# VHH binders against Protein SPO16 homolog (SPO16), part 15

Target 1, 180 residues: Protein SPO16 homolog (SPO16), of Homo sapiens (Human) (q5vvc0)
Amino acid sequence: MAESGKEKIKWTTTIIISSSLKSYEVATALENRSHKVRYSDSVENGSIIFSLSGVAFLLMDTKECLLSTEEIFLAKIEKFINIHQNSFLVLSAALHGPEEWKLMFRIQQRFLGCNLRILPVHNTVNAINLMCTIAKTTSKPYIDSICYRMITAKAYIIEQSPVWKTLQKIKLNSDSVNPN
Below, E stands for the ipSAE of ESMFold2; O stands for the ipSAE of OpenDDE; V2 stands for 0.75 times the mean of E and O plus 0.25 times the DockQ between their complexes.

## First folded at step 8 (VHH; framework vhh_8k46_1)

Design n3 (from m1 with Y59R; at its last look DockQ between E and O 0.45; V2 from the best seeds 0.58)
Fold by OpenDDE, look of step 8:
Formats: sequence, C-alpha cells, structure tokens
Structure n3 (fold): chain B 180 residues (1-180), chain A 125 residues (1-125)
Amino acid sequence: as target 1 above (180 residues)
Amino acid sequence: AVQLQASGGGFVQPGGSLRLSCAASGFTFSSYAMGWFRQAPGKEREFVSAISGSGGSTRYADSVKGRFTISRDNSKNTVYLQMNSLRAEDTATYYCAKDIYPRSYTWYESDYDYWGQGTQVTVSS
C-alpha cells in the first residue's frame, strides 16, 4: 500500500513589512521563508501585515516603550488599530518581569474593547512563529475548515441536547395522534 | 497605455561606469515601485534593484550591492541605475519594470507587470 505522500501543500502568503524593519532579524527571517515579502514606506513603522488573512502586527520593544513617554507609544498603537481591523501588538522582551507585565496590562486596559490583542514574545523566532500561526489559521482554507468544525460541533451539541431529544419525542407523539 | 523606455546601455571596460535611465508614462509614477532586472545570455532573468514609489527605500541584489545605485526623479517620471565598478559578469540586457502593486516594493519578477525594452550592457576588456 503505497503511502500516497500527501504533499503537504506548503502554506504561502504575501507579507507586507514596514521599510523600517528591513534591517531587522524578523524581516530577514521572513524573507527566508517561502512567503512573498513586500516592503512599504506607507505602513506604520514596525508593522507586519499578512495581506491574505488581513491580520496586522505591530512590533514594539518593551524596553523602548518603558523609556519613552506613555503618550508616544500609545498614540502609535492607537493609530495602528484604527487602520487595521484585526490587530496584534507584539511586545518583545527577553524577560517578562513585573514591569513588563505592568506595561502590558496598562496597554490592554487602555485599549479595552478595541480590536487589539497583545502578544508577548521573547525572541524573533517566537514572534515569527506566532505571527505565522495566527495568519495561517485566519487565512483560507484554514479559516473555512475551522468554521466548518465549529458549526459541526455546535450541531452535534444541539443534537445531543436533552432538550432536542425531548422535542423529537414530542413531535413523534403528535404525529401518532392523527387518527385517520 | 503604460510605457517604459530604457536607455544608457553600451560598451565599457571592467571598472567602468554606466548610467541607465528608464522613462515611464501612462500611470501614476510616484505610486509604484520601479525595478531593474537583467538577463545574460543563456541565463535566467535576475533581480538587480528596486526603489519604492517615494524613493525612500531601495533594494539591491547581493551581486551589485555597493556598486550600483538606484534612484528616481518623480518629476520626470524616470528611474535611474548608476552602475559603478562594472565587471564582466554584469554583462546583460537590462530591463526596467513597473511593480504591480502600489505603495510597496519587492524583488520578485512575478510582481512586475510592465517591462521596458532591454538595453544592452557589455563589460569587456
């Protein structure tokens, strides 16, 4: 039985990277993958956009944030989330201590209810893996698969519901009462 | 209609310099990145350099980095390639090309839709 090696269709996408990141390790690492990489001068500095999934990532260094005025990096985040409907803030830190967590919580509180999700990362590899995973899962056909699974799961739950079973029994009893 | 007209090719000795020009028309020039590609006889076309629509960002192939300089004048709808320290391996037909997508740039040949006529560069002693 020849194991038909299902050639795992390698997921490929187009990635738009801010020109500000062109010399950074994250850009180089993404270029070395099978994805198409484009650079843009028109996107927010520090941003990476997965065009097919529509997910956008803003990369910020926690140390830099801590050294800056809160108003500056918050304004940057605000601008970013106003442009992108599906936004992630990638906060990089070698260690996530109390100060880093405090910063993260402050940001989260500031943008509570907004379309911003924070991703703490420790290194470039971690960042890339998370970004790619998120982008992949939110892209076609994967998103369709997930949606289908969710719908199927919901249907199953409903079918297994005692309420549903009871209703079925009631309907069956009502059909039996029609004496012709 | 989009038109690209490249010029400036010629014969030069090793170590010499050339400046290529590509005049563009038929589209909003400043909105699109422009690229230079080259093709040597018997070889595949390869990326040489690209410049963003604004001119603020550039990309070079490793083989030409430090020797070639891409620039543009948006007022003249022209992109340039200054080639210094030319080598025999730089001998090729050079093509100017327009990026398909606005406000971004890349080095992938597939992302360029309009191509100018090639200009021949020959580096020979």
Scores: ipSAE 0.788, ipTM 0.922, lowest interface PAE 0.4, mean pLDDT 91
Fold by ESMFold2, look of step 8:
Structure n3 (fold): chain B 180 residues (1-180), chain A 125 residues (1-125)
Amino acid sequence: as target 1 above (180 residues)
Amino acid sequence: AVQLQASGGGFVQPGGSLRLSCAASGFTFSSYAMGWFRQAPGKEREFVSAISGSGGSTRYADSVKGRFTISRDNSKNTVYLQMNSLRAEDTATYYCAKDIYPRSYTWYESDYDYWGQGTQVTVSS
């Protein structure tokens, strides 16, 4: 039927993946899509950032959290929220039973009023589908262009250290409240 | 002004080795990933290898894994490509390039904004 429908057009974007995920199934799967992938040593371990959509995802394993010190994983989440304007916590478990829901509730209580959304997922495919859907939904041609230009401008300013003072006056709007 | 000067190319027999160097200036070298690309006559330029600004992460094209090693010396603003077990198919002009973004790396040619002049590598009997 000629040009009827839009299913022929594939959405593509740029994804920044923490180097800590380089050998993981989620990273390999994202590389195999048509998206452009970059790796970074300077983002929090477990991060996946859709830079043109302005959203960032922190991947955490529920079993690891339940066996670990609460202070450690809460500090990691806090650091992530302080860096990224639109933050999502992707909390992975094969089944989300009572213990997994209690963990999610504790995290929600700790970060009340912060710009953090928690996404419970069951596996790698579930995580990728959610992340890509959210990133696609928040992306627009104009928004993508502005976000991309801001990333390149910030990179150029940081590269030329003498202009760091002008960077401090370039801010993006945020609806989250941050402690000083 | 960003400048990249590649050197170390030459003629070598199959199975031989060469070491390419790329001296960089005009930017904060340690903040940026560097890449090597190559172009054979009549073919598209293709990715060979990349190394992160710190040198902690590397990436190789499948065709060169296990034979080529990328490295960098941030005190000398220089990136290297050690090429071992060379084959006729490695014959190309080799280019070093600077990643456009700091503190990340990729293998996509379109994300490299400055390019060296290139150095010729010829592998033949």
Scores: ipSAE 0.466, ipTM 0.793, lowest interface PAE 1.8, mean pLDDT 82
ESMFold2 (binder alone), look of step 8: mean pLDDT 80; pTM 0.812

Design n4 (from m1 with Y101W; at its last look DockQ between E and O 0.57; V2 from the best seeds 0.00; counts 0 for: pae E 2.1 > 2)
Fold by ESMFold2, look of step 8:
Structure n4 (fold): chain B 180 residues (1-180), chain A 125 residues (1-125)
Amino acid sequence: as target 1 above (180 residues)
Amino acid sequence: AVQLQASGGGFVQPGGSLRLSCAASGFTFSSYAMGWFRQAPGKEREFVSAISGSGGSTYYADSVKGRFTISRDNSKNTVYLQMNSLRAEDTATYYCAKDIWPRSYTWYESDYDYWGQGTQVTVSS
């Protein structure tokens, strides 16, 4: 019986998903959660934006990045961070071995000093959990229409959150200090 | 002022077809997604289909996918719903609606800010 959680207050939000992700596992999973979902043809392919939290995620598969030219994926990332001031790159791979870490290091080096945070993930569930956790901890009382209109007008209000500092403390590949 | 006028409803036998139209005015039509919703007597309004402002992307409720086709003509400020293989359960008042946000689309009725009066579709014997 799945009735045990009905008395708990549940966080919900609004998610803007690039049309390029329609019917993909990550988009279907987000549609099936309690969040409000919108699709857009006008955002960068692979984008997932939590408009009420003021955070944006660009999803990239490391295998596809390793098959493509560096110029192409770096230009895509650069365009994304110029639009979204609170940006995350979700970098997925089944295993994050030496080649995947080299790719991550190269991206970190290229965007050092820029507003970009990189999240290595292993699968769709891992990616959804991280994105939703970050968005939940950065959410503020905010009129959704204001954030959405600012994104449409190519302006964006950065919501400040301790989430980035918390992620730095948790040492993503080890048993880290929890900031609760 | 934004105005939406849905038309093209009527009585039709099971397996038949109808084409609904929705004429729009008072806003930049091509910038906004349009949706079709329906409400049967005694039921809540439910999503049927949506189309992006350019017409390049469409979205359908599972119950109508493969039978209904949404389209738009931006030169005429009109959105259409071609309804084929109609069934008794398709009997409802059909409403067209304007998405509140530009450059995106959704199926959540709370994100549609202007609604037409509706047109009745009855599928019977």
Scores: ipSAE 0.423, ipTM 0.770, lowest interface PAE 2.1, mean pLDDT 81
Fold by OpenDDE, look of step 8:
Structure n4 (fold): chain B 180 residues (1-180), chain A 125 residues (1-125)
Amino acid sequence: as target 1 above (180 residues)
Amino acid sequence: AVQLQASGGGFVQPGGSLRLSCAASGFTFSSYAMGWFRQAPGKEREFVSAISGSGGSTYYADSVKGRFTISRDNSKNTVYLQMNSLRAEDTATYYCAKDIWPRSYTWYESDYDYWGQGTQVTVSS
């Protein structure tokens, strides 16, 4: 029985990249993938948006942040998260030492309670893989599958609950008492 | 109705120059990227260049990079393609096209919804 190799439908999406990133390695790398790439002058500099999933990524270099005034890069982040409800800050650094971690913590604290998640990355390949993974898992049909699995798991847990079993027993006993 | 009218094609010798124009109407011109495509006889249509709605950003095929310049005048609803250092391989029918999506630009033919009439460019010695 020849295992009909279910051709794994290659996930494809549309990616909007800030024009500011056009010359960067990350843009070139994304262009060489099977996804549709579009550029935009109207999105935040350094941003990458996966249109189908609604996930947006802001790419920043940790070294650049450390060299700038805190107010400047925080303002940029704030603007970005106000536009995009599902936002990720991709912080690039060759090494994540104490200073880099301190920066990440400061940013996280500043935007505590917001829909901002920080993704520390070491290189372009790592960044792309993470972005694509996140976008894929949050896109249809994958998100639906995950949701279904979660719902199913929840239902199973409830059904297996001693409380549920007890309630069922009680109901069964109550139905037996009203013969009339 | 969206209309695109391309002009400026002709015969030129190798090394010569041409300027193509495409007048647009029927949509908010500045909101959409415009692109140029070309099709040579017996070949598939290929991307040449695109320009963002604002005109602030441009994109070129590798084959024309450094030789061609795309520009636009939003006050005139016109996009231009300046073609310099023309080669025999540039011989094609050139088409102006409107991008489907506002505020972004790309090189994919499928992402363009309206096309002008082609203008013939012939580079021959």
Scores: ipSAE 0.811, ipTM 0.936, lowest interface PAE 0.5, mean pLDDT 90
ESMFold2 (binder alone), look of step 8: mean pLDDT 78; pTM 0.774

Design n5 (from k4 with F107R; at its last look DockQ between E and O 0.70; V2 from the best seeds 0.72)
Fold by OpenDDE, look of step 8:
Structure n5 (fold): chain B 180 residues (1-180), chain A 125 residues (1-125)
Amino acid sequence: as target 1 above (180 residues)
Amino acid sequence: AVQLQASGGGFVQPGGSLRLSCAASGFTFSSYAMGWFRQAPGKEREFVSAISGSGGSTYYADSVKGRFTISRDNSKNTVYLQMNSLRAEDTATYYCAKDIYPRSYTRYESDYDYWGQGTQVTVSS
């Protein structure tokens, strides 16, 4: 029985990367993957956008944020989330200690209720894996698959519901009473 | 109609310099990145360099980095490739190309839709 090695069709997408990140490891790493990488001068510095999924990532270094005025990096984040409907802030730190967590919580509080989700990462590889995973799961056909699964699961739960079973019994009894 | 006209090719000795030009028309020049590609005999076309629409950012193949300089004059709708320290390996037909997508640039040949006529560069002792 020849295990037909289903060549796992490598997920490929187009990625727009800020020109500011062109010399960074994250850009090189993404280019070395089977994705099409484009650079842009018109996107926010530090941004990575997955075109097909519409998800956007803003990369920031936690140390840099801590050394900066809060107003500056918050303004940058605000600008970014106003442009992108599906936004993630990728906060990079070698170690997530109390100060890093405090910063993260401050940012989260500031943008509570907004379309911002924070992704703490430790290194470039971790960042890339998370970004790609998120982008992949939010792109077609994967998103359709997930939606289908959710719908199916919901239907199953409903079908297994005691309420549903009771209703079915009631309907069956009503059909038995009207012989005409 | 989009037109690209490349010029400036020729014969040079190793270590010499050439400047290629590509005049563009038929589209909003400053909105699109421009690229240079080259094709040597018996080889596939390869990316050489690209420049963003504004001219603020450039992209180079590793093989030409530090030797070649891409620039553009949006007032003249022209993109240039200054080639210094030319090597025998640089011998190829060079093509100017327009990027398909505005406000971004890339190295991928598939993302270019209009191509100029090739100009021959021959580096020989």
Scores: ipSAE 0.863, ipTM 0.955, lowest interface PAE 0.4, mean pLDDT 91
Fold by ESMFold2, look of step 8:
Structure n5 (fold): chain B 180 residues (1-180), chain A 125 residues (1-125)
Amino acid sequence: as target 1 above (180 residues)
Amino acid sequence: AVQLQASGGGFVQPGGSLRLSCAASGFTFSSYAMGWFRQAPGKEREFVSAISGSGGSTYYADSVKGRFTISRDNSKNTVYLQMNSLRAEDTATYYCAKDIYPRSYTRYESDYDYWGQGTQVTVSS
């Protein structure tokens, strides 16, 4: 006898992952979800691309960004955006404290008006779940824009953060107080 | 037309070595990853190794990692498989194959569109 739920086919897709991520936890986990994983030397290090969904993710570690030259990681993000029309920056940190929020503010300000959305995550599982949910929702034959906005808004909670809003307010007030 | 010609198979004793070659023509060789697959009699064809178009990245099945080395010479349009420490279970027909897509590589057989006729490797005492 047939049982409901046992015949449901899980969503699978093709994912292009930068060779720099081969053997990393994220690549193994995506293969374990039965997705067809392809690797490339020709994409930016840290890239995960859902080609059939038309979305691309750049994985970056916030601690590494804070320790490195700002020009280097901003140039990497800019190159990524110029190649991919639907770009997401996945920022990984165990905790997003004041320094991590300031980093996100600088990136958001630099790419204001550009095709970039920032997704803060705390671990690999969060990153995978967010990327797969966004890609699955985008791959449907007709995308429900309300459903997409709801999913992205939950993932994009950082812009609603009290810390980020406070930093935004301080920046705007500083511009008003110092017009020259 | 795309043509792939594999060669270098033969009979060896356990612990021996062989080097397979696959000459390719009819496409921009350096743009495409190449793969080696093998099929023993009565078994499904399985992935052995892949190499990116530039040769900068390689991928190996666990069963051959550390014993086999894939390489390519883009000036000669040729991909190679150096097989060392051969075992009886390595006995199979070895096929070279061209990836469908440029600038990426994969272990998945369904993503290879052109196949060589294969070369026999027999490991026996």
Scores: ipSAE 0.613, ipTM 0.845, lowest interface PAE 1.1, mean pLDDT 83
ESMFold2 (binder alone), look of step 8: mean pLDDT 81; pTM 0.809
ESMFold2, look of step 9: ipSAE 0.610; ipTM 0.846
ESMFold2 (binder alone), look of step 9: mean pLDDT 81; pTM 0.814
OpenDDE, look of step 9: ipSAE 0.852; ipTM 0.952

Design n6 (from m1 with S110Y; at its last look DockQ between E and O 0.41; V2 from the best seeds 0.00; counts 0 for: pae E 7.8 > 2)
Fold by ESMFold2, look of step 8:
Structure n6 (fold): chain B 180 residues (1-180), chain A 125 residues (1-125)
Amino acid sequence: as target 1 above (180 residues)
Amino acid sequence: AVQLQASGGGFVQPGGSLRLSCAASGFTFSSYAMGWFRQAPGKEREFVSAISGSGGSTYYADSVKGRFTISRDNSKNTVYLQMNSLRAEDTATYYCAKDIYPRSYTWYEYDYDYWGQGTQVTVSS
């Protein structure tokens, strides 16, 4: 007998979006959700960061990558993964051609053993759904709520408090691997 | 100390125009986004517009898009709001505010600090 009247908690988080993505379909769709969005000039072009979930996405178009030099886009990816612990490369692979799959294979080979996960996507809706699902699955409701309260208060005093630093450690402990 | 002084409000007829100004001091003006918010009597403060520190990015509430233009002059430490095609529902006290965080912007008022005194805009016949 299922209990009637209980509601699922609506997930809300903070998203940092590169200013380079302003007015793009993906950014507009994220603005239209219930999340708190902040645009940043300090983040790598094409970045979408779910700071409270600890995951970051770099959006790249495979057609644009095929038209550019390999050194340039590989260096961009390398810089991104050195900044973010949980990095995802979102590749728009709308054409499904062999050139796109060869590009994805070269990227996989170059970053073998690195902290990078590659997400081939076919359209903007697919990309948004994947990013939000990954970020929600990675986040914890109590940690998300604590970080949300700190962001909605005057940040300098709250962010420096011993309470904030202790609560940040709770997220790290919940992700720990214990070999014993 | 951070100081913000909004001015340029007044009484105008529907369809008229006003230009608000906000003079800023006490911080590196070009590093921070500035926002305009408004509050009608008995209502919560609502977002109107924001502009990045460089002036390269702007954002507007849906209710003012196409009618209002935010701008800034970093040499004068001043942010402006050009309000055209004013309507009765634009009647409110308008506040300027400084974003807490440098080199970014948002429309959520919880991330804005150091509020000015506000300037009254009244749109009526």
Scores: ipSAE 0.013, ipTM 0.494, lowest interface PAE 7.8, mean pLDDT 78
Fold by OpenDDE, look of step 8:
Structure n6 (fold): chain B 180 residues (1-180), chain A 125 residues (1-125)
Amino acid sequence: as target 1 above (180 residues)
Amino acid sequence: AVQLQASGGGFVQPGGSLRLSCAASGFTFSSYAMGWFRQAPGKEREFVSAISGSGGSTYYADSVKGRFTISRDNSKNTVYLQMNSLRAEDTATYYCAKDIYPRSYTWYEYDYDYWGQGTQVTVSS
């Protein structure tokens, strides 16, 4: 019985990359994947958008941020998160030392309660893998699967709850008392 | 109706230069990227170059990088392809095309919805 090799349907998506990233390794790496890549002059510099999932990533270098005025990179982040409802800040650093962590915490504090999530990354490969994983899990059909699983899990928990069992017993007893 | 009219093709010797033009009408020209494609006899159509709607960004196939320059004049609704250092391998029918999606550009043929008439470029000694 030839194991019909389930052709793993390769997840493909459309990726919009800022033109500012065209010469960067991350862009080249994404171009070489099976995804559809488009560039745009109208998106924020350093941004990568997964159009089907609606997830947007802002790529920033931690060293550059540390060398910059805080107001400048914070303003950039703020602009980005105001445009994109599901946004991630990808902070790149070869090493995450005390200064890098301090920066991350400052950013997180500044945007506490906002739709910003910070992703520290060490290299381009790490960044791409994380972005793709997030985009994949938030895209159809995967998101539907996750939602279904969650609903099912919730239902199971409820069904197994002592409260539910008690209620069932009570209902069963009440139906037995109505002799029509 | 969207119309694209390409011109500027011809015969040139190896090392020569040509400038292709494509006049566009029937859509908001500056909102859409424009691309050049080419098809040689017996070969598949291939991407040559694209330019963003604003003209601020360009993209080139590796085979023409450094030799070809794409530009546009939005006031004239025209896109250009300056071809320098032409080679025999550049012999093809060249097509101008409009990108389907505004505010972005790409090299995928299927992302272009309107095509002009081809202009023949022949590079021969």
Scores: ipSAE 0.791, ipTM 0.928, lowest interface PAE 0.5, mean pLDDT 90
ESMFold2 (binder alone), look of step 8: mean pLDDT 80; pTM 0.809

## First folded at step 9 (VHH; framework vhh_8k46_1)

Design o1 (from n5 with E109P; at its last look DockQ between E and O 0.66; V2 from the best seeds 0.71)
Fold by ESMFold2, look of step 9:
Structure o1 (fold): chain B 180 residues (1-180), chain A 125 residues (1-125)
Amino acid sequence: as target 1 above (180 residues)
Amino acid sequence: AVQLQASGGGFVQPGGSLRLSCAASGFTFSSYAMGWFRQAPGKEREFVSAISGSGGSTYYADSVKGRFTISRDNSKNTVYLQMNSLRAEDTATYYCAKDIYPRSYTRYPSDYDYWGQGTQVTVSS
């Protein structure tokens, strides 16, 4: 293969997964995709965090939400979005019927104006593909933005450094004093 | 400097038990996950078990699940591996290791930055 055409390098990243998901199909599938997977006790149960992409996903089952107190699952979501600036709620159900849509609309209404997007899914494969696609798409602009900010900050620090200004002064004086 | 000292290996018959210990110093022990890895002659190191810094979560390779138990005592800066129902395939040098990152844990040996000397476990009749 002499051509470097449209074949793309396989995208890999680091994923932080809540310990609560360690034995679940979603965790196994993410491990199988060549990503570096780490587990944590210190993140909200159901969390999947793509650290380098700056996006975080909270997995919730709609059946469990419907059997639960509204205040409990809304408080969980609120805590999650307060920690993660770019948050997604992944709502799973085999069938998204009237009760599931009412739940989704209630959550959407409660968090209107917050940086939360709701992703209805009906199986684990769909959830994983959607999360990975979002994280991959976000990683390019996010990484470029972080790299730009870091490059700009480094340049600014160097230019404003007293040491740098002194070096510039010394080099000017050295050029004028160098007798050849 | 970070130091890890593994001990407790030895010879045991199939079906027997051993308990490994790893004494740690030179870092905030309770902030970091600890892992056990093993290496048989001519093979790559393989993951055995990990435990979170607080001890609240454990992670086991499928080959040892149900037979091995990892634990830690943060007051003694020590991590343990209780090995029960030992088999010939468990024969290896066992290493304890410190995770690079606080507050998470993993099975990947590349994410462990300090390693003990290792202790030999031999399971044979």
Scores: ipSAE 0.595, ipTM 0.835, lowest interface PAE 1.2, mean pLDDT 82
Fold by OpenDDE, look of step 9:
Structure o1 (fold): chain B 180 residues (1-180), chain A 125 residues (1-125)
Amino acid sequence: as target 1 above (180 residues)
Amino acid sequence: AVQLQASGGGFVQPGGSLRLSCAASGFTFSSYAMGWFRQAPGKEREFVSAISGSGGSTYYADSVKGRFTISRDNSKNTVYLQMNSLRAEDTATYYCAKDIYPRSYTRYPSDYDYWGQGTQVTVSS
């Protein structure tokens, strides 16, 4: 039985990367993963945008944030989330100690209710994997597959519910009473 | 109609320098990145360099980094490629190209829609 090696269709997408990140490892790594990478001067510094999925990531270094005025990096985040509806803040730190967590909490509190999700990362590889996973799962056809699975799961749960079973019994009894 | 006219090619000895020019017309020049590509005989067309619409950002192939400099004059609708320390491997027909997408730049030939006439660069002793 020749295991038909299902050539795992390698997921590829178009990525727009801020020119500010061009020299960074993250840009090179994304290029090496066979994605189509474009650079732009018109996007926010530190941003990576997956065009097909519409997901945008803002990369910031935790240490840099801690060394800057809070107003500066918050303003940057605010600008970014106002442009991108599906936004992620990628916060990089070698270690997430109390100070790093405090920063994350402050940011989360500041943007409570906004479409901002914070992704703490420890290194470039971790960042890329998370970004790609999120982008992939939000892109077609994967999103459709997920949606289908969710719908199917919901349907299954409903079908297994005592209420549904009771309704089915009632319907079956009603159909049996009107043989006419 | 979009037109790209490249010039400046020629013969040069190894270690020499050339400056290529590409005059553009028929589109909003500053809105689009411009790229240089080259094709050697029997080889595929390869990326050399690109410059953003504003000229603020540049992109180079690893093979030409530190030797080539791309620049543009938006007032003259012209993109330039200064080539220094030329090598025999740089022998090729060089092409200027317009990026398809505004406000971004890339190394992929497929993302360029208009191509100028090639200018021959020959590096030989």
Scores: ipSAE 0.855, ipTM 0.953, lowest interface PAE 0.4, mean pLDDT 91
ESMFold2 (binder alone), look of step 9: mean pLDDT 81; pTM 0.813

